# Designs tried in a protein design chat: VHH binders against o28486. Part 37

Target 1, 243 residues: o28486
Amino acid sequence: MIGIIGGTHILEIKVLKDVEETRIETPYGTAEIDVGRVDGIDVAIIQRHGKRKDKPPHRINHAANFYALKSLGVKYVIGMGSVGALREEYSLPSLIIPHDYIDFFSGVTIYNDSLVHVTPGFDEYLREVLVEVARKISSFPVIDKGVYFQTRGPRLETKAEIAMIKSFADCVGMTAGSEATIARELGLSYAIVCTMDNYAHGIKNQSIDYREIVEKAKENARECLKIVEEAVKKVWEEKIQRT
Short names: E, the ipSAE of ESMFold2; O, the ipSAE of OpenDDE; V2, 0.75 times the mean of E and O plus 0.25 times the DockQ between their complexes.

## First folded at step 17 (VHH; framework vhh_etentamig_d1)

Design r2 (at its last look DockQ between E and O 0.89; V2 from the best seeds 0.77)
Fold by ESMFold2, look of step 17:
Structure r2 (fold): chain B 243 residues (1-243), chain A 120 residues (1-120)
Amino acid sequence: as target 1 above (243 residues)
Amino acid sequence: EVQLLESGGGLVQPGGSLRLSCAASGFTFSDWAMSWVRQAPGKGPEWVSGISGSGGDTYYPDSVKGRFTISRDNSKNTLYLQMNSLRAEDTAVYYCARGPYTWRSGFDYRGQGTLVTVSS
């Protein structure tokens, strides 16, 4: 079974079949999971903002979500997301598949009461799968390596915040660092493909409207879903069907 | 051996039109997204257009949107770029590429490109 975590586009575009909704109790809280199939392959899906769109980025229970995936036997989790561009030379829309992240502020961990230190990161195998698939089938440009800066949200970044971080990162978002950290702590492999849907505040001297960002992400999510679907097939063939 | 052969460039007046072609061989053409990339003298490469393997999805940067149309004929293994309302700033060597433009690894092209010159 392969895990997928993303926004509501996953179910609204209906690439999935035979979906069964479930709730799973975990030591960290309750997780909402849909189990279904992608081209005959069993998948477990998390809509990170909740099925009722009631979990803003800073309120997502990442520990419950990833523990629930682990309890279903998931070992590989593919994320999809939306980010702002920190480089004005990047054309929009584009895909970015980050190789590393900066997250000073979320503080997410399962190790609240013990002295355990992990070395977090995006899973290199999953990242290579995403890059290989995107390089073959993406209709718009791909940034196949980059640094993801995670802000806490839910507000967008100020111009001063973007001016400070743009020297150190290629894109900005609110979720993937938390997901990568928790996945690693739970022993799960995680990587993400993101649509780059807007320039971050101040990069192109444009106004920022969160509603416009959401609408552009919705329009571009179909490209990410193509990549994720093919990546699921490749991971299943290489790591699950053969073992 | 992957082969991509561009043609159809030439000299055209501002406001004119050209149609570029790219003959592909050595791979299953319909499995791959394709793109056009151009390079003006003294400039770095610029992504111009992308198209899905089926031809159903097309994308353009703002600089050419509404003026350029990418298309493909999978029965002939051929990629096209229809360029209308040409401007002097469109002067460049145009390359077709297998797959999308990628920033760090560049784009996957095999031909010398085709020169488009827009001048009075």
Scores: ipSAE 0.570, ipTM 0.834, lowest interface PAE 1.7, mean pLDDT 88
Fold by OpenDDE, look of step 17:
Structure r2 (fold): chain B 243 residues (1-243), chain A 120 residues (1-120)
Amino acid sequence: as target 1 above (243 residues)
Amino acid sequence: EVQLLESGGGLVQPGGSLRLSCAASGFTFSDWAMSWVRQAPGKGPEWVSGISGSGGDTYYPDSVKGRFTISRDNSKNTLYLQMNSLRAEDTAVYYCARGPYTWRSGFDYRGQGTLVTVSS
């Protein structure tokens, strides 16, 4: 079984066949997971903001979500995201497959009662799969290497904040760093593909409207899903079916 | 060997139209997304359009949306770019590329390009 984690845009797209909705109790809380199939491949999908869209970024229980996936036997998790572009030269829409991230503010961890230190990061194998697939079938321009900057949310960034972080990163979001950290702590492989749907505040002369961001993300989610579906097939063939 | 050959470029007046073609060979054309990218003198490459392998999905930046149309004929292994309402700022060498444009790595495979000059 391969794991997929996405935002609210997943609610708008029928990804799974033979869907079973499940609730899994974990030491960290309850996780909602939809299990089903993508092209005959068993997958478990988490909607990170909840099916009722009642989990804002800072309230997402990443530990419960990833623990639940692990408990189902998941080893590889592919994330889908929507991010703001931090580079004016990028055309929108575009895809980014980040190779590293900055997250100083989330503080997420499963190690609350022991002294364990891990070095987190995205899984390079999954990244390579995503990049290979994207380079073949993406209709969007692709950034196959970039730094993801995570803010805590739920508020959007100020112009001054973006002016600072654009020196260090290529895109800005609110969840991928947390997910990567928890995945690593739990021994799961994780990588993410994101659509860049808007420019971050101050990158171009535009007003920032959260509603508009959501709409663009929804519109571009289909393209991202194409990449993920092909990636799932490739991972299945290379790491699961052949083993 | 992968080959891409652009044609159809030339001199056109503002408001005019051109249709570019790209003949592809050396790979299964329909399995790949294709893209058009242009480069003006003294400027970096600019993504112009992308199309899925089947041709069902097409995308454009705001700079050309509503004026340019990407299409493909998989039976002929040919990619097209219909350019209408041309402007002086559209002057550039236009390249056909296999796959999407990558901002960091550039082109996997591209042709030699065809020059489009928009001038009165």
Scores: ipSAE 0.880, ipTM 0.946, lowest interface PAE 0.5, mean pLDDT 94
ESMFold2 (binder alone), look of step 17: mean pLDDT 82; pTM 0.835

Design r3 (at its last fold request DockQ between E and O 0.81; V2 from the best seeds 0.81)
Fold by ESMFold2, look of step 17:
Structure r3 (fold): chain B 243 residues (1-243), chain A 120 residues (1-120)
Amino acid sequence: as target 1 above (243 residues)
Amino acid sequence: EVQLLESGGGLVQPGGSLRLSCAASGFTFSDWAMSWVRQAPGKGPEWVSGISGSGGDTYYPDSVRGRFTISRDNSKNTLYLQMNSLRAEDTAVYYCARGPYTWYSGFDYRGQGTLVTVSS
């Protein structure tokens, strides 16, 4: 079984069949998971913001979500997200497949009552799968590595915040650092592909409007969905069907 | 071996139109997304359009949106770019590429290009 976690549009995977909606109790709370099949491959899908969109970025229960995936036997989790560009020379729309992240602020962990330290990061195998798939089927440019700067949200970043971070990161978002950290703590492999639909606040003198960001992400989410679907097939063939 | 051959470039006045073609061979054309990229003298490559393997999805940066149209004919293994309302800043060598432009790894495969000059 392969895990998929995404935002607003992840439940629009067109070939998802035999869907069973479920809620799984975990030591960290309840997770909402759709279990089904993509081209005959068992998948578990989480909409990170909840099916009723009641979990803004700072209220997502990452521990419950990833624990629930693990309890279903998931070992590989592919993320789908949306980010703002920190480099004005990036053309838009683009996909970005980050190779590392900066997250000073979220503080997410399953280790609240013990002294355990993990070495964080995105999974290199899953990243390679995402890059390989994107280089074949993406209809718009791919930024095949980059540093993801995670902010807590829910507000967008100020111009001053962006001016501070743009020398150290390539994109900004609110979720992937938390997901990568929790996945690593639970022993799951995680990587993410993101649409880059807008420039971050102040990068190209464009308006920063949440509605415009959502509309651009919606229009381009179909591309990310195709990448995720093909990546599921490749991971299944290489890591589950073969081993 | 993968081969991409662009054609259709030339000299055109501002406001004019050109249609570029790219003949593809050596791979299963319909399995691959395709893109057009241009390079103006003294500048780096600039992505100008992309299209899915089926042809059902097309994308453009703001600089050409509404003026350029990408299309493909999978039965003829041919990619097209219709360029309308041409401006002097569209002057560049235009390349057909298999797959998207990838920022750090570059193109998977790229043709030799066809020159488009927009001048009075």
Scores: ipSAE 0.714, ipTM 0.889, lowest interface PAE 1.0, mean pLDDT 90
Fold by OpenDDE, fold request of step 20:
Structure r3 (fold): chain B 243 residues (1-243), chain A 120 residues (1-120)
Amino acid sequence: as target 1 above (243 residues)
Amino acid sequence: EVQLLESGGGLVQPGGSLRLSCAASGFTFSDWAMSWVRQAPGKGPEWVSGISGSGGDTYYPDSVRGRFTISRDNSKNTLYLQMNSLRAEDTAVYYCARGPYTWYSGFDYRGQGTLVTVSS
């Protein structure tokens, strides 16, 4: 079984066949997981913001989500996200597959009662798979590496904040760092592919109105999902089926 | 051997139209997304448009949205770019590329390009 974690746009996309909605109790809380199949491959999907969209970024129980995936036998987790672009030279829409991240503020960890130190990061194998797939089937440009800057949320960043973080990162979001950290702590492989749908505050003025941005974001998410689906197949063939 | 051959470039006046073609060979055309990228003198590559393998999905940057249309005929292994309402700033060498442009890895494969000059 391969895990997928996505945002609100996943709600509108039929990804799985033979879907079973499940709630899994974990030591860290309850996780909602949809279990089904993608082209015959067992897949578990988590909507990080909840099916009811009642989990803002700072309230997402990443520990419960990833633990639940682990409990189902998941070893590889692919994330889908939407981020703000921090570089004006990027053409939008684009995909970014970050290779590292900065998260100084979330403080997310499962190690609250023991002294354990891990070095977090995105899984390079999954990144390579995502990049390889994207370079074949993506309909818009791919940023095949970059630094993901995570903010706490749920509010958007001020211009001053963006002016600072743009010196260190390529995109800004609110969840990928936390997910990567927890994944690493739990011994799961995790990488994420993100759509850049808009520029971060103060980076570049966009001619598209908000409504159009939202619609395009949905379209972009569908494209991203195609990449994830192909990645799932590749991972399954290379790491699961042959083992 | 993979080959991409662009054609259709030329000199046009502002407000004019051109249709570029790209003949592909040496690979399964429909398995790949395709893209158009342009490069003006002294500038880096700029993504112009992308299309899915099936042709069902098309994407554009704001700079050309509403003016350019990407399409493909998989039966002919040909990619197209219809360019309308051309502007001086559209002047560039236009490249047909297999797959999307990747910022650090570059192109999987691209053609030799065709020059489009928009001038009064």
Scores: ipSAE 0.914, ipTM 0.961, lowest interface PAE 0.4, mean pLDDT 94
ESMFold2 (binder alone), look of step 17: mean pLDDT 82; pTM 0.835
OpenDDE, look of step 17: ipSAE 0.886; ipTM 0.949
ESMFold2, look of step 18: ipSAE 0.693; ipTM 0.882
ESMFold2 (binder alone), look of step 18: mean pLDDT 82; pTM 0.843
OpenDDE, look of step 18: ipSAE 0.890; ipTM 0.949
ESMFold2, fold request of step 20: ipSAE 0.674, 0.676, 0.694; ipTM 0.873, 0.873, 0.881
ESMFold2 (binder alone), fold request of step 20: mean pLDDT 82, 82, 82; pTM 0.846, 0.839, 0.842
OpenDDE, fold request of step 20: ipSAE 0.913, 0.913; ipTM 0.961, 0.961

Design r4 (at its last look DockQ between E and O 0.88; V2 from the best seeds 0.80)
Fold by ESMFold2, look of step 17:
Structure r4 (fold): chain B 243 residues (1-243), chain A 120 residues (1-120)
Amino acid sequence: as target 1 above (243 residues)
Amino acid sequence: EVQLLESGGGLVQPGGSLRLSCAASGFTFSDWAMSWVRQAPGKGPEWVSGISGSGGDTYYPDSVKGRFTISRDNSKNTLYLQMNSLRAEDTAVYYCARGPYTWYSGWDVRGQGTLVTVSS
């Protein structure tokens, strides 16, 4: 079974079949998971903001979500997300498949009551799969590596915040660092493909409208969905079917 | 052997139109997304359009949206770019490319290019 985590459009993946809604109790809380199949391959899907869109970025229970995936036998989790561009020379729309992240502020961990340290990161095998798929089928440019800066949210960044972070990172979002950290703590492999639909505040000297960001992300989410569909097939063939 | 051959470039006055074609061979054309990318003399490459393998999804940067239209005919293994309302800043060599433009890994396969000159 392969895990998929994304925004509200993840259930519109074209080849998703036989969807069954499930709630899973975990030591960290309850997770909502849809179980189904992509081209005959079993998948477990999490809508990170909740099925009712009631979990803003700072309220997502990452530990419950990833523990629930693990309890279903998932070992590989592919993320889908949306980010703002920190470099004006990037053409938009585009995809970015980050290779590393900066997350000073979320503090997420499953180790709240013990002294345990792990070294997190995006899984390089999954990243390579995402890049290889994107280089064949993406309809718009691919930024095939980069640093993802995670802010806590839910608010967008100020111009001053963007001015500070743009020399350290290539894109900004609110979730993937938390997901990568929790996945690694639980022993799961995680990587993400993101649409880069807008420039972050101040990069192009225009005001930012949240509704416009959401609408552009919806329009471009189809590219991420196609990449994720093909990546699921490739991971299954290379890491699961052979067993 | 994968080959991409662009044609249709030339000299056009500002406000005019051109239609570029790209003949593809040596691979299953419909399996691949395709791109047009341009490069002005002394400048880096600039992505100007992309299209899915089926032709169902098309994308453009703001600089050409509404003026350029990408299309493909999978029965003829041919990619097209219709360029309208041309401006001097559109002057460049236009390349047909297999797959998207990738920022750090570069091109997969591209043609030799066709020159478009927009001059009064």
Scores: ipSAE 0.684, ipTM 0.877, lowest interface PAE 1.1, mean pLDDT 89
Fold by OpenDDE, look of step 17:
Structure r4 (fold): chain B 243 residues (1-243), chain A 120 residues (1-120)
Amino acid sequence: as target 1 above (243 residues)
Amino acid sequence: EVQLLESGGGLVQPGGSLRLSCAASGFTFSDWAMSWVRQAPGKGPEWVSGISGSGGDTYYPDSVKGRFTISRDNSKNTLYLQMNSLRAEDTAVYYCARGPYTWYSGWDVRGQGTLVTVSS
């Protein structure tokens, strides 16, 4: 079984066939997981903001989500996201597959009662799969590497904040760093592909509206899903079916 | 051997139209997304348009949206770019590329390009 984690945009797309909605109790809380199939492959999908869209970024229970996936036997997790572009030279829409991230704000961890230190990061194998697939079938330009800067949310960034972080990162979001950290702590492989749907505040002379961001993300989600579906097939063939 | 050959470039007045073609060979054309990229003198490459393998999905940057149309004929292994309402700033060498344009890697395979000059 392969795991997929997506945002609210994934709710608008029927990804799975033969869907079973499940609730899994974990030591960290309850996770909602949809189990089904993508092209005959067993897949578990988590909607990170909840099916009722009642989990804002800072309230997402990443530990419960990833623990639940692990408990189902998931080893590889592919994330889908929407981010703001931090470079005006990027053409939008685009896909980005980040190779590293900065997250100083979330503080998420499963190690609350023991001294364990891990070095987190995105899984390079999954990244390579995503890049390879994207370079073949994406209709968007592809940013095949980049630094993901995570803010806590739920508010958008100020112009001054973006002016600072654009020196260090290529895109800005609110969840991928947390997910990567928890995945690593739990021994799961994780990588993410994101649509760049808007420029971050102050990057271009555009007003930033959250509603607009959501709409663009929804519109571009299908393209991202195409990449993820093909990636799932490739991972299945290379890491699960052949072993 | 993978080959891409662009044609259709030339001199055109502002407001005019051109249609570019790209003949592809050496690979299964329909399995690949295709793209047009242009490069003006003294500037870096700019993504102009992308199209899915089936041709069902097309995308454009704001700079050309509403003026340019990408299409393909998989039975002929040919990619097209219809350019309308041309502007001086559209002057560039236009390249056909296999797959999407990538920021750091550029393109997988591209042709030699065809020059489009928009001038009075």
Scores: ipSAE 0.869, ipTM 0.941, lowest interface PAE 0.5, mean pLDDT 94
ESMFold2 (binder alone), look of step 17: mean pLDDT 82; pTM 0.840

Design r5 (at its last fold request DockQ between E and O 0.83; V2 from the best seeds 0.81)
Fold by OpenDDE, fold request of step 20:
Structure r5 (fold): chain B 243 residues (1-243), chain A 120 residues (1-120)
Amino acid sequence: as target 1 above (243 residues)
Amino acid sequence: EVQLLESGGGLVQPGGSLRLSCAASGFTFSDWAMSWVRQAPGKGPEWVSGISGSGGDTYYPDSVKGRFTISRDNSKNTLYLQMNSLRAEDTAVYYCARGPFTWYSGWDYRGQGTLVTVSS
């Protein structure tokens, strides 16, 4: 079984066949997981913001989510996200597959009662798979490496904040660092592919109305999902089926 | 051997139209997304458009959205770019590329390009 974690746009997309909605109790809380199949491959999907969209970024129980995946036998988790672009030279829409991240604010960890130190990061194998797939089938440009800057949320960043973080990162989001950290702590492989749907505050002026923004984001998410699906197949063939 | 051959470039006046073609060979055309990228003198490459393998999905940057249309004929292994309402700033060498533009890994494969000059 391969894990997928995504945002609000996953709700509108039929990803799985033979879907079973489940709630899994973990030592860290309850996780909602949809279990089904993608082209015959067992897949578990988590909507990080909740099916009811009642989990803002700072309230997401990453520990419960990833532990639940682990409990189902998941070893590889692919994330889908939406981020703000911090580089004006990037054309939008684009995909970014970050190779590292900065997260000084979330403080997320499962090690609250023991002294354990891990070095977090994105799984390079999964990144390579995502990049390889994206380079073949993506319909818009791919940033095949970059630094993901995570903010606490749920509020958006001020211009001053963006002016600072743009010196260090390529995109800004609110969840990928936390997910990567927890994944590493739990011994799971994790990487993420993100759509850049808009520029971060103050980077570049965009004359798009709200409706267009939403529609574009949905379209971009669908494209991202195609990449994830192909990645799932590749990971399954290379790491699961042959083992 | 993979080959991409662009054609259709030339001189046009502002407001004019031009249709570019790209003939592909040496690979399964329909398995790949395709893209158009342009490079103006003294500037870096700019993504112009992308299309899925099936042709069902197309994407554009704001700079050309509404003016350019990417399409493909998989039966002919050919990629197209219809350019309308051309502007001086559209002047560039236009490249057909296999797959999307990737910032760090570069092109999977691209053609030799065709020059488009928009001038009064």
Scores: ipSAE 0.903, ipTM 0.955, lowest interface PAE 0.4, mean pLDDT 94
Fold by ESMFold2, look of step 17:
Structure r5 (fold): chain B 243 residues (1-243), chain A 120 residues (1-120)
Amino acid sequence: as target 1 above (243 residues)
Amino acid sequence: EVQLLESGGGLVQPGGSLRLSCAASGFTFSDWAMSWVRQAPGKGPEWVSGISGSGGDTYYPDSVKGRFTISRDNSKNTLYLQMNSLRAEDTAVYYCARGPFTWYSGWDYRGQGTLVTVSS
């Protein structure tokens, strides 16, 4: 079984067949998971913000979500996310598949009451799968390496904050560092592909009509999901079906 | 051997139109997304359009959106770029590329390019 964790649009795209909606109790709280199949492959999907969109970035229970995936036998988790661009030369729309992250502020961990230290990161095998798939089927540009800077949220960044961090990172978001950290602590492999729909505050002018922005975000998320679906097939064939 | 051969470039006045073609061989054309990338003299490459393997999804940067149209004919293994309302800033060598424009890995495969010059 392969895990997918995504933002607002993942369940709206309706990619699962034979779906069973479930809630799983974990030592860290309750997780909402949809279990079903993508192209014949067993998949567990989490909408990280909750099905009712009631969990802003700083309220996501990452420990419960990843523990629940592990309890279902998931070993590989592919993330889908949305980020702001920190480089004005990146054309939009594009995808970024980060290779590393900076996360000073989330503080998420399963080790609240013990002295355990892990070396976190994105899983290189999963990242390579995402890059290989994207280089074949992405209809728009791919930034195939980069540093993801995680802010706590829920507010967006000020111009001064962006000016400070743009020298050290390529994109900014609120979730992937937390997900990578918790996944590593639980012994799960995690990597993420992100849509880059906008420039971060102060990088460039982005005055686009609200309705156009919403429609572009849906279209870009659909492209990203196609890449994730193909990556699921590749991981299944290489790591699960044979072994 | 993967081969991509662009054609259709030339000299055109501002406001004019050109249609570029790219003949593909050596791979299963419909399995791959395709892109057009341009490079102005002395400058780095700039993505100008992308299209899915099926042809159902197309994307453009704001600089060419509404003026350029990418299309493909999978029965002929051919990629097209219709360029309308051309401007002097569109002057560049235009390359047909297999797959998307990729920041760090570069093109997977590209053609030799076709020159488009927009000038009076």
Scores: ipSAE 0.710, ipTM 0.890, lowest interface PAE 1.1, mean pLDDT 89
ESMFold2 (binder alone), look of step 17: mean pLDDT 82; pTM 0.837
OpenDDE, look of step 17: ipSAE 0.898; ipTM 0.954
ESMFold2, fold request of step 20: ipSAE 0.696, 0.683, 0.662; ipTM 0.881, 0.878, 0.870
ESMFold2 (binder alone), fold request of step 20: mean pLDDT 82, 82, 83; pTM 0.845, 0.841, 0.845
OpenDDE, fold request of step 20: ipSAE 0.902, 0.902; ipTM 0.955, 0.955

